# Designs tried in a protein design chat: VH-VL binders against q9nrl2r1430to1533. Part 9

Target 1, 104 residues: q9nrl2r1430to1533
Amino acid sequence: GGVHELSAFEQLVVELVRHDDSWPFLKLVSKIQVPDYYDIIKKPIALNIIREKVNKCEYKLASEFIDDIELMFSNCFEYNPRNTSEAKAGTRLQAFFHIQAQKL
Short names: E, the ipSAE of ESMFold2; O, the ipSAE of OpenDDE; V2, 0.75 times the mean of E and O plus 0.25 times the DockQ between their complexes.

## First folded at step 19 (VH-VL; framework fv_iluzanebart)

Design n1 (at its last look DockQ between E and O 0.74; V2 from the best seeds 0.00; counts 0 for: pae E 5.8 > 2)
Fold by ESMFold2, look of step 19:
Structure n1 (fold): chain C 104 residues (1-104), chain A 122 residues (1-122), chain B 107 residues (1-107)
Amino acid sequence: as target 1 above (104 residues)
Amino acid sequence: EVQLVQSGAEVKKPGESLKISCKGSGYSFTDYWIGWVRQMPGKGLEWMGIIYPGDSDTRYSPSFQGQVTISADKSISTAYLQWSSLKASDTAMYFCARHDWYDSDSYYFDYWGQGTLVTVSS
Amino acid sequence: EIVMTQSPATLSVSPGERATLSCRASQSVSSNLAWFQQKPGQAPRLLIYGASTRATGIPARFSGSGSGTEFTLTISSLQPEDFAVYYCQQYDNWPLTFGQGTKVDIK
């Protein structure tokens, strides 16, 4: 919760954004481009929203931050078939996240 | 506070190129869409397109596809609208605006630049 | 594309009176509708999004309603500073489109 945790959340989000497999997660899925997405995904979240919540100090606990990141991956796997580029990117980025999250 | 500052007015001739700018500050520039809106003299507002500076994802209105280029340089928090060859019909006020992305509807404009007047005449 | 039609084109209203502006979409836009105010010589300002949600800092006299194809912006007690052109914009489908505007003149 203090300054150290906020810096760690910010650093982790930056590393996730810079990762090659971040492309499905940078921003919310477009309802215009993917009309049925929000019929299936009821709690949408993306890295840009998570970063803004870190910037506004909206996370009181590390678990809240981790929950949003895990929700992001869960949404990906719920919407996308496992053989898609999106799901494969999600699997690799989630593995990277789990390694980095050990630092929290 | 969120601020979008556009480059100054331009007076051009048909056939000339032009690149106008929109600099964002007071927020995470790479985390919001930036759109461009045209307002011809005495007319209403026309959506031209948008860009997500974080990954350069760019979408155009069909009326403007191939007529302009929208781009961004995230290192200096600046979006651009560019013509390779201006026409007299491009005479208008051009606004940049930030899109709110919080909910699934994400494509409405919450903050606007002051506008850049472009005049194209012989 | 979705055509947005506003009425009336011009509305003359006395200060303190209610102003009612209409916006009709050529097909359903659900609640994906925003209202903007543009004063002479200025950039547009967001008033309402989601058809009925007032943007931050917008006075309570502004309210929006409607869904689907018919939408209304109401100014419950018109102030002198409310002289402006008002635009609706749908963001349900690309291209994003604006109505042609309603000019509110203070009578």
Scores: ipSAE 0.124, ipTM 0.753, lowest interface PAE 5.8, mean pLDDT 90
Fold by OpenDDE, look of step 19:
Structure n1 (fold): chain C 104 residues (1-104), chain A 122 residues (1-122), chain B 107 residues (1-107)
Amino acid sequence: as target 1 above (104 residues)
Amino acid sequence: EVQLVQSGAEVKKPGESLKISCKGSGYSFTDYWIGWVRQMPGKGLEWMGIIYPGDSDTRYSPSFQGQVTISADKSISTAYLQWSSLKASDTAMYFCARHDWYDSDSYYFDYWGQGTLVTVSS
Amino acid sequence: EIVMTQSPATLSVSPGERATLSCRASQSVSSNLAWFQQKPGQAPRLLIYGASTRATGIPARFSGSGSGTEFTLTISSLQPEDFAVYYCQQYDNWPLTFGQGTKVDIK
């Protein structure tokens, strides 16, 4: 159905958004401020988009949801060097996600 | 259904402060940019700035930087536009609008408020 | 800032005729161009984004074309409800900027 009670996916997204290291992932990278981003990243994604997909019940399997979250981190590590604040935040947030994802 | 409802018309005098509002509903308020657009009487559209309620990231047009303040209260799904000291030249219709994205991060607006008329005269 | 210039200022056409509106950018905006329609006493309505993609619910008679610095909005057969002011807007660079508008009125 289209309307559903708070799900495990919704709760996990809420927890990710509230995490201190979520700031690089809350919304899509601005192509105005980072002109070369979308030349490198071909499947852009962020937590706001993932939340929208959850709300629209687009994820039929947990694996689909996990794949999008992993894509989000993959994009970050592909574009940002290891020593950047974005990459470091991504590393910590991904570790948190992996722990929480075990509950799915 | 996505809706943006703005506060009512304002009649003010020069030097007075003002804060107008835009309440979003029918969508996740924190996940979309909200912008403000000025339209002076009989004139065209002017982009003022935008805010992302999820983290309060705010961008201003240079023409409006320091002239107005854009803010948001995500707890009540409301964006604000405020002046510390109004001028007669601030008389205009002010629209709020939701920034939407279909691919990448594109800054166009697909849902608009009904507008707030601000009249400043002595 | 990128200056958007629309022409003509006013376009008078008869119902059923083709209307062609132009929008020029002072520098390239790629395809990051939107078109809006505004009727008296109403908020603007999104017609086209990405220079050529119709927004949801927009009739097929509206079409956008162009890239770089030259853009066109075409109304293939003008309907009575199409008489309005039309604005182009670039979102390729800060600050976002609108054209000054083209008024489409009845001949």
Scores: ipSAE 0.567, ipTM 0.890, lowest interface PAE 0.9, mean pLDDT 94
ESMFold2 (binder alone), look of step 19: mean pLDDT 90; pTM 0.918

Design n2 (at its last look DockQ between E and O 0.54; V2 from the best seeds 0.00; counts 0 for: pae E 8.0 > 2)
Fold by ESMFold2, look of step 19:
Structure n2 (fold): chain C 104 residues (1-104), chain A 122 residues (1-122), chain B 107 residues (1-107)
Amino acid sequence: as target 1 above (104 residues)
Amino acid sequence: EVQLVQSGAEVKKPGESLKISCKGSGYSFTDYWIGWVRQMPGKGLEWMGIIYPADSDTRYSPSFQGQVTISADKSISTAYLQWSSLKASDTAMYFCARHDWYDSDSYYFDYWGQGTLVTVSS
Amino acid sequence: EIVMTQSPATLSVSPGERATLSCRASQSVSSNLAWFQQKPGQAPRLLIYGASTRATGIPARFSGSGSGTEFTLTISSLQPEDFAVYYCQQYDNWPLTFGQGTKVDIK
C-alpha cells in the first residue's frame, strides 16, 4: 500500500504495544531464561521487530503485516500451555488485534 | 540520527551516592535494550548490565549484581546507572550503549554514549 | 560466563601493512561476535557484527571471519587513523562479555 496503510500499520502496532497484555510480546524470548524456546519455535518474532519492519517499510501488503502478527500469537500458543499467563495474555491481545484489524 | 547523551563528569568521595544518566534520541527509545559498560583507567571494557525501557526488564552481570542499580524513565527517554555507596574502585569511565534486537544478526551494541568519567577519591 | 581472550595484547604494524587480530571464546558463540575500535578518550565504535558483517560506514579494509570459538579481525592496509585498541565482544549469551583488547601500534 500507500502512505495511509503504513500509518495504519504503525497505529495498530502502537495500540498493541500499549495494551496491558502485550508484556509477553514486546521483545524476543530470552534464550538464556527459556533455553528450549528456539528448539520449538522456528520463526520467532515480537512487537519490536514488527514495528521496525513497519518503520523500514518492509510490508508491501496488509496480509504480510497481519501474517507476522498472527505468527506472533501462533508461536505463543505453540510454546505455552493454555493455563499459562503468557497464553492467557495472548488470547486477550489476539482478540483485541482482530477488532483493530477490521480498520485496515 | 540516533544519539545517546550522557551526564557530565563526577568527582565524589567514598560512601557518597551517585546517579548518572543517558538520554536517547532519534529512535524509539522503549523498543531497544540500553546497556552500561565500565572501563577502568587503562583497562578494557566490562559489561555491567542492560535494561529494556518498555517494561523495565533488567539484567545484570554477576560482577555488578547488587553493586549498582540500572533503571529507566521512558517518559523522558533516559536510562540511569546509580550507586548507593561509592568506593574508590568505582573510579572509571562509564558508557551507555544501545543494543539492537531487530533480527538474529543485530544483537550487538550499535550506538554508544560519549562516556561519563566518575572519580572517587578522598 | 563466556571468557573472550584476545591475542596479541599489542600488535606493532607499519602503515600500509596487514594487521591480524585474534579472539577466542571459552565456548561456542556461533557467529554472535562483534568487533569494536576505541581511540583514547572516545567511545568504542562498532566495526563488525555477526562475526563477518561490516557495520554501516566501515571501510572495506576491515574484515572479520570465524565462527564457534575462534575469530579474526583483519585490517588489510593499515591507515594512520587505524592505530587504536580493538575489542571483540560475544552476544550469544548473558552476561555479554568483551575480550581484554588488542592495541595496534605503529611499528
Scores: ipSAE 0.022, ipTM 0.713, lowest interface PAE 8.0, mean pLDDT 89
Fold by OpenDDE, look of step 19:
Structure n2 (fold): chain C 104 residues (1-104), chain A 122 residues (1-122), chain B 107 residues (1-107)
Amino acid sequence: as target 1 above (104 residues)
Amino acid sequence: EVQLVQSGAEVKKPGESLKISCKGSGYSFTDYWIGWVRQMPGKGLEWMGIIYPADSDTRYSPSFQGQVTISADKSISTAYLQWSSLKASDTAMYFCARHDWYDSDSYYFDYWGQGTLVTVSS
Amino acid sequence: EIVMTQSPATLSVSPGERATLSCRASQSVSSNLAWFQQKPGQAPRLLIYGASTRATGIPARFSGSGSGTEFTLTISSLQPEDFAVYYCQQYDNWPLTFGQGTKVDIK
């Protein structure tokens, strides 16, 4: 761990985006549609932002990449109750991520 | 370099269908909203709608809802604006533009296409 | 929808003078306000977002201020290339809406 592997990060993001449960995470929450979101979530992040950071080589360590992905899930679980579709999708996608992250 | 290149000028008659295009390059096309803005001759800017290419999430202005269709083909980094039946009042310049944000989902446009002139007359 | 009203419709100023453009919203849009510049035959160009933040590459003579319902775009010393039409745009609520524009021309 702790080694930057651009191709590995790129591939993992592609796999996350293609996953059926990626829909809550593809882009940032609309502050127009969810006016209180950014009052609660102070470090918003989504897969499009993470991919941009990968493309710009902003991740020097695998741990930094993993931290952003975990932040993305943390935000989802902080804002969405457990019984919501978003939280359920997040739970499944995070499990998938944890399996794939073992390859990093 | 981020670029949006639109299809060429169109001359059409009322009742005809039309589909114009906007191709993005120099960035990850699927990860940014693309919007359409109308500008009638000698008039101001009118927001028509936006689409997120990754999932085709689309938002329309009420004034244009049902009047046009916004779509995207992410495989070729292209967004579309189409009419099923043009009217003379559709004569205008049409701009596509990339939605940008930094830390939040803010809906302003930082890069614009060169515009497509659509002329509808009998 | 939120109606954006710009004033004046036309602003005539001499090169080197200060230009002040107004944009009013029919209801509060917080700081979710952008300014665009458009020259004849060209696409609009982003000047300001978040009511007061200059976009990348925009000269320091351009500044935005205001919040809520009242906003101002200021050009401290008008340059020849600044003669154009300027639009404000709110992105606080659907649908997104533009002002009708202010034309800045030579006095």
Scores: ipSAE 0.746, ipTM 0.919, lowest interface PAE 0.7, mean pLDDT 95
ESMFold2 (binder alone), look of step 19: mean pLDDT 89; pTM 0.911

## First folded at step 20 (VH-VL; framework fv_iluzanebart)

Design o1 (at its last look DockQ between E and O 0.06; V2 from the best seeds 0.00; counts 0 for: pae E 13.1 > 2, placed apart)
Fold by ESMFold2, look of step 20:
Structure o1 (fold): chain C 104 residues (1-104), chain A 122 residues (1-122), chain B 107 residues (1-107)
Amino acid sequence: as target 1 above (104 residues)
Amino acid sequence: EVQLVQSGAEVKKPGESLKISCKGSGYSFTDYWIGWVRQMPGKGLEWMGIIYPGDSDTRYSPSFQGQVTISADKSISTAYLQWSSLKASDTAMYFCARHDWYDSDSYYFDYWGQGTLVTVSS
Amino acid sequence: EIVMTQSPATLSVSPGERATLSCRASQSVSSDLAWFQQKPGQAPRLLIYGASTRATGIPARFSGSGSGTEFTLTISSLQPEDFAVYYCQQYDNWPLTFGQGTKVDIK
């Protein structure tokens, strides 16, 4: 997209990063600290990577940006049982994201 | 836009402590790994370790584990490399570098600091 | 750790000619290989990542190829500014390791 679409993507990812429930999603899960994560999650992604892709103009369509954000939540729910702090944070952040994404 | 600016050259004696710095600007400092690379005089590049400043997740090359401390202060966008007791064999150029992550575990270095020359001699 | 071996140690090439640099890994690193250029007194500069992808702003005369254990950097027509030391680096697994370097010098 255009410069205004890139600014909207950046604004949205900044809002996600600032949310209290962003902590599981700020960076990729450490292979050293969670060694089985990458045996289970084949398409890892995190907010820092999404933000860099926005900065490098790698999203051509809003749907591509939204797909990466939704992949991030899907990975969380696939790896983490629903009773975990990570999954609960993911549920709340995803709800926030759906509200904010309507502004795109 | 992205810059890594390192502290100036150091001349030290064996047994002294030292902490050198690498200040990142033009990007979100807490969202990128910063690595340290040693280059001894006339020699090649050696990876020492890497830190994620957002949570201080730190990984060392086995050759450097216990020999140096890598740390960061995210409030001032600065990474550090520290020795508690320098040896003459620590004489080298030290680079900090940022990695680019287009996929998982992509730890190649896309931006480099200018280097800090450390000279340790009696 | 994965040992990266570069050859030759020094490569003498005339300007305008092709230079071919080799890098071998002691075990497969898939395509997780980068090439760097370093001139005296300067920081390394990223040329190639992913074995074959040029970094932003790198001239088309630089190309990389290979996967697994054997990799090649080719400079198709050497320019005066290309005389430097070149390093390969694997990033497939920890610890990250560099080759010992190939110096490209004037013939």
Scores: ipSAE 0.005, ipTM 0.586, lowest interface PAE 13.1, mean pLDDT 87
Fold by OpenDDE, look of step 20:
Order: sequence, then C-alpha cells, then structure tokens
Structure o1 (fold): chain C 104 residues (1-104), chain A 122 residues (1-122), chain B 107 residues (1-107)
Amino acid sequence: as target 1 above (104 residues)
Amino acid sequence: EVQLVQSGAEVKKPGESLKISCKGSGYSFTDYWIGWVRQMPGKGLEWMGIIYPGDSDTRYSPSFQGQVTISADKSISTAYLQWSSLKASDTAMYFCARHDWYDSDSYYFDYWGQGTLVTVSS
Amino acid sequence: EIVMTQSPATLSVSPGERATLSCRASQSVSSDLAWFQQKPGQAPRLLIYGASTRATGIPARFSGSGSGTEFTLTISSLQPEDFAVYYCQQYDNWPLTFGQGTKVDIK
C-alpha cells in the first residue's frame, strides 16, 4: 500500500516481526512439522494473524491487542520446554514486548 | 531485596532420611527456577538439579537423579532437597540458588542461599 | 555432559597485579558461560554471565571474555578482597556443569 503513518499497534507489530527472536511467531505452527501442536494449543495465534487483525481494525482496546500477543507467548511456553530455542526466543521477545507495550 | 534463606545445619547417621529447605523472598517465587548445588568438603560446586515452583517442573543432573528429590511448596515460597537414606558420602554443604531467566532463559544463578551443612557419620 | 576445565588450579598473584583465569569447555557453549567467586565460609557470588556481562554491583576490574570453548576471567588489578576461589559454569546444555575452580591466593 501507500505510505501512511502507522498506528501504535501497527508499529509495534512491525518491531516484533523485525526482532531477531520473532522466528517462532511469524506464522502459525505447521501441522505437518508438529502433528500434535493443535491437540495441545486450542487458541493458536501468530504475528501474521495479529497483523491482519490490526489492519482490519479489530482491536478496539489496547488490552485486546495485548491479550492476543500474550496468548501467542503463552502458547509458546505451553508447548515448548523452557530450554528450547523457541521458548528462549519467546522469553526474550516477550520481554521486549512488555517494554514496548508500556507506550500503548 | 531478593533473599534465599536455608534451614540450619544437620547432623545425621547413615540410613536416616533428611529434608532441608530454602525459602525465597523479595521476588515472585513462582517465576524463577531454583536449584541446588552440592559442595563436598574442600571440593568444588556440583549442580544437582532445579525446579520451577510455578508448575513444579523439575530437572536433575544425571549424577543425582534417583539419589535425591527436589520439590517446592509455592504457597510458602519454599524449595526442598531430600534424601530417603543418607550416606556418609552425602556429607557436604548444600546451596540453593535462584536462576535468572530474563536475558535468554539463562540458567545462571544470580542469588544464593547461605548454605546448609549436612554431616552424615556413624 | 559438557566438561568445564579451569586452569591453573592455583594462581598466586600479588596485590595490584593482573590475574588471568582460564576456563575450557569440552564442546562449544557459545556465550552461555558464568563466573562465580567464592570466599571461605560463604556462598558463591555471581560475577559474570553471558561470558562477558558483569553482574550488578561487580567492580569494573572484573571482566569476562571468550566464546565457544575458551573463556577467560580477568582481574585487572587484584585487590585484597579478591583472593578467593573462582568457578566457571556453562548453561548451554543439560546438565549444567561447573569447572573445578581456580584458587587465587596471595603471592
């Protein structure tokens, strides 16, 4: 699209996606690669989905946006053991998010 | 301020059971791994295992797996290390310590208890 | 497990001198390496984590360097309170493991 001023939500999603530790969260987990994922995680979400919701103005409150981001991290920590690369990345990214979310 | 306070020195005989404690304060007890480290007299540090009080996820060193039990009671912010049957070779100083997780779910110990001396002799 | 080997076993240094302690890992641990100081009758104290980051309150004379399998703790100018045993510890892989320690005593 054209050049426009990003909303706070849009900007934060961009920053999250660009973060080095975003790789586990960019897209929904593959059912092929992780067959049991969706047996465990009942509310799957990823940054691309959150971005879409932002673009569609589905978030009326900052708390709704934050809830989805926290759900994304919660899913990661629920499925992945703490010593995994995914969980480690999630821990760092969540810390980053918490700092940035204070600005919302 | 973060503090880990351990139970007092123990003098036991071989074959006896023992449970020592480590109480955390000054932080959210359920959000940090807490570990146990053995130091035999005049020797170095040995990692025994860790527990996440939030969900009681517990991990042991292979050297201590089945030899001790690590547990926690988050309602009183306390972690435990216990033996069902002590041996003379269990004589050592035992430290509890908190893990920091903020950087990269790192597993280094940033705060330590004062240690519990366990002496096992006939 | 990853074996951590420290050298020397004992390092005799005069006050004010530079102390260099080595820690070698049996396999690469990237930068997941911590250093601890322990004085007699006390619990260990965290000095360095992430191979090179000083813990809060640690004097600037303490520095950590290295990556992969070779790590170094340097005390630029040894102070009287620095005489102690120092341990490295890897947290890259399970189980967590410590080096056997280096004793820094007065020359």
Scores: ipSAE 0.006, ipTM 0.647, lowest interface PAE 11.2, mean pLDDT 92
ESMFold2 (binder alone), look of step 20: mean pLDDT 90; pTM 0.916

Design o2 (at its last look DockQ between E and O 0.40; V2 from the best seeds 0.00; counts 0 for: pae E 7.9 > 2)
Fold by OpenDDE, look of step 20:
Parts: C-alpha cells; structure tokens; sequence
Structure o2 (fold): chain C 104 residues (1-104), chain A 122 residues (1-122), chain B 107 residues (1-107)
C-alpha cells in the first residue's frame, strides 16, 4: 500500500510473518485439506486475519491484540500433537512473539 | 470498499498469447484467495483455479491445469490469468473473484470483478 | 469431481409468488454450499453460503436450506429484480464445482 509509519501492532505482525516458523499461521487452515479442523477449533484465526484487524484499527488495547495472537498459538497446540512440525514451529514462533510483545 | 477491477475486453486470433488482469482494492490483497471463473457464451460458471497472493499458493481445476497460468503481483495488488496460445474455444467471459474467510477457510466468492470478455476468432 | 445438478432448468414464476430452486450433489458436500445470483450482463452475486447463511445485504426473502446432497434456495415472494439465473457451488472438495444454473423468468 501507501507509505506510512507502521504502528507497533503492524510492525510486530510483519516480524511474525517474516519469521521462518510462520508458515503454519499465515492463513486459515483449509477445510478441504483438513476436514476435521473446524470440528475441533471453534475460534480459528491466522496472521492474515490479525493483520486485517490491525489495518482496520480493531485493536484498541494491546491486550486484545495479544489475546488474538495467543489464541492462534493455542489453536495450533490444541489440534497438532507436540512432535508435529506445526507444533514445533508454533513453539518457536510463540517464544519470539513473547520477547517482541514486551515492547508493546 | 472492496473492489475487483478487471482489464478490458480482448479480441484475439488463435495462436496468440494473452494475459488479463484483476486489481484488488479496499482490502489487504495478500490475505485473500482470488479465483478465476470462466463463462462461455450462454453457458454456466466454471471454476478455473485460485491463488493466494500472500505466498502464491495456486490451485487449478483439472480441466484447466496446463491450459492457463494463474499468477499474482502483490506489489500492485493484481492477479493474472494468461494463455500461451489461444483457441477459438477460449472465447468467453472471465471473472475474477475473492474468497471470503471468517470462521473458516471457505472457498465461496464474496466479491467479483466485472468480467473480461475474450473473443478468439480467425 | 463432485457434480452439482440444478433443477429445474427454467422456472417461470409470477411476481409475488414463491420460487423453489433445487441443487443436488453427486456426493455429500456437508454444508459447504453457496448460492449465487447472476443477472444479464453482470457478474454473479453471492446470496447464501454454508447452505443457509445469507450474505451481507441480501434480502430476507432469500433463504437456503439443506445438507449433504440435497439443497434448496427459496425466494418467498419473488420481486421484479429477482428474475435472473441462480447457481449453486460446492466447496467441500477439490475441484470447486458449480451447478448448471436455474433461470427464473416471469410467467
């Protein structure tokens, strides 16, 4: 888009997306590829959705933004066993997020 | 407001190449799948394929696999549909459309371009 | 692929009357079914998704029902602007597929 200074939320989302371990979280899980996903996960969310909410200024508090990010990781760990690539990626990305979130 | 604006009508001859475009605006272009749908004259809708501009993940209908190429340039919020060699049977209206997402990664189209008419004749 | 079959091919209805359109899937598509309206010279417009949920801005006279292999689009009281072609589309399995369409015209 246009040239503008990114907010703290926008900047953090960009950093999360650019992270090597963001691949499970970039977009919503396909119901075609994973038919049972939405039977288990009732509040699906992904970085593209969070980014859209940031762009629309839907987060008024940092806690709201953090809650959505944590939900994203929670969903991952609920659906994926600990030894899966998705769960391992999630663990590393969440650790990165927790460090960056301290700046908010 | 969400808008998809397609390139103008094309008149081509068999054997020629063609690339038509679909520009999105009013939303985060990289965060939504964009699909292409063919409608031959007086006929119904045919799904051709979809692309996720964020990572260029692309899916084709078996009927159109290898027949067309779907791509996107996220720097200008534009998706493309192209042919290397047109046939008379490619004459049709071509629509681009955005896939919605809320509670699931659903593959129905919530916003549509106005369509691009492609006419291929000798 | 999942074949979507719509019936009837053409439905002639008087203004103010109820219109019932059918869509059948060759195999179950659960509730992953959408309905579209297309008027001459225009792009399709989403009416219903997830079999029974009305899209934003769609009048209440439009309703969708069904699951599995049998689906119905109902227009409770046909308005002049409702004369168009209607398509169903499944998004349960690849490839995505549309029905052949039902034309609703004036009796």
Amino acid sequence: as target 1 above (104 residues)
Amino acid sequence: EVQLVQSGAEVKKPGESLKISCKGSGYSFTDYWIGWVRQMPGKGLEWMGIIYPGDSDTRYSPSFQGQVTISADKSISTAYLQWSSLKASDTAMYFCARHDWYDSDSYYFDYWGQGTLVTVSS
Amino acid sequence: EIVMTQSPATLSVSPGERATLSCRASQSVSSYLAWFQQKPGQAPRLLIYDASTRATGIPARFSGSGSGTEFTLTISSLQPEDFAVYYCQQYDNWPLTFGQGTKVDIK
Scores: ipSAE 0.017, ipTM 0.679, lowest interface PAE 7.0, mean pLDDT 91
Fold by ESMFold2, look of step 20:
Structure o2 (fold): chain C 104 residues (1-104), chain A 122 residues (1-122), chain B 107 residues (1-107)
Amino acid sequence: as target 1 above (104 residues)
Amino acid sequence: EVQLVQSGAEVKKPGESLKISCKGSGYSFTDYWIGWVRQMPGKGLEWMGIIYPGDSDTRYSPSFQGQVTISADKSISTAYLQWSSLKASDTAMYFCARHDWYDSDSYYFDYWGQGTLVTVSS
Amino acid sequence: EIVMTQSPATLSVSPGERATLSCRASQSVSSYLAWFQQKPGQAPRLLIYDASTRATGIPARFSGSGSGTEFTLTISSLQPEDFAVYYCQQYDNWPLTFGQGTKVDIK
């Protein structure tokens, strides 16, 4: 990925962070507040980590970036029942992501 | 290059308010926890609290809860430590420091500001 | 809260010799232990995290060991620039706490 892909990843992450439904995904889940989370979720990830990976140019392919974003949503749906505010936020943010990802 | 630059030294009287600042650069300010550490004259280091500027999640040491306010303005990449009414016992050096985002509950500090000396005397 | 106790309070060591600093926790902190160096008029500098991992740019003469309640910082060949106060800090549980410091003087 060239300079164009790197700026696109950066812009997409900024848009995700700004979205009203980003609140469950801004940073890693607290082990103290949610003690069993890391027993269930083995590949934790959040928007702050993804943004740092973009800043460090760690994504070589757009598919790698997309995979991390989709992992973030998959973790949300695996841990949280469908009727929770977290899962509902994840559904809406994922839909927004798919719209924005068309620009990649 | 990660850099934390704090505001200059302050000389105040008891009862006055004060807000000191810590400006971060060279990294994504909203993606890292930033904390405050007090060092009283001739003494060791004391953790005061920490903030995640991305969502303003703020957590205080029990010893400092209600004594100070920690805040951030992400539009200018700046964290703040604030007193509404200073006491002579607030005389100390105050450091800001950055923590990586690896674990939201386990905070060690990888980069430090230069410190702000606050002197409170009659 | 977890009390961190450092020993000795002051250590005088000749250049080229080995310095050993101890840090004890009032309860297990597993390996969630960091070491910092602070020189007069300066901010602390991270030396070691996770009990034994050197931070980027820290000379190999600094090493950390231990787990649970007992931790050691070793300076294998003391240099003149190593005179400072050294602090341990636990980050296993809130509130985060520091030891009171060990001052290392160069003979």
Scores: ipSAE 0.019, ipTM 0.686, lowest interface PAE 7.9, mean pLDDT 89
ESMFold2 (binder alone), look of step 20: mean pLDDT 91; pTM 0.922

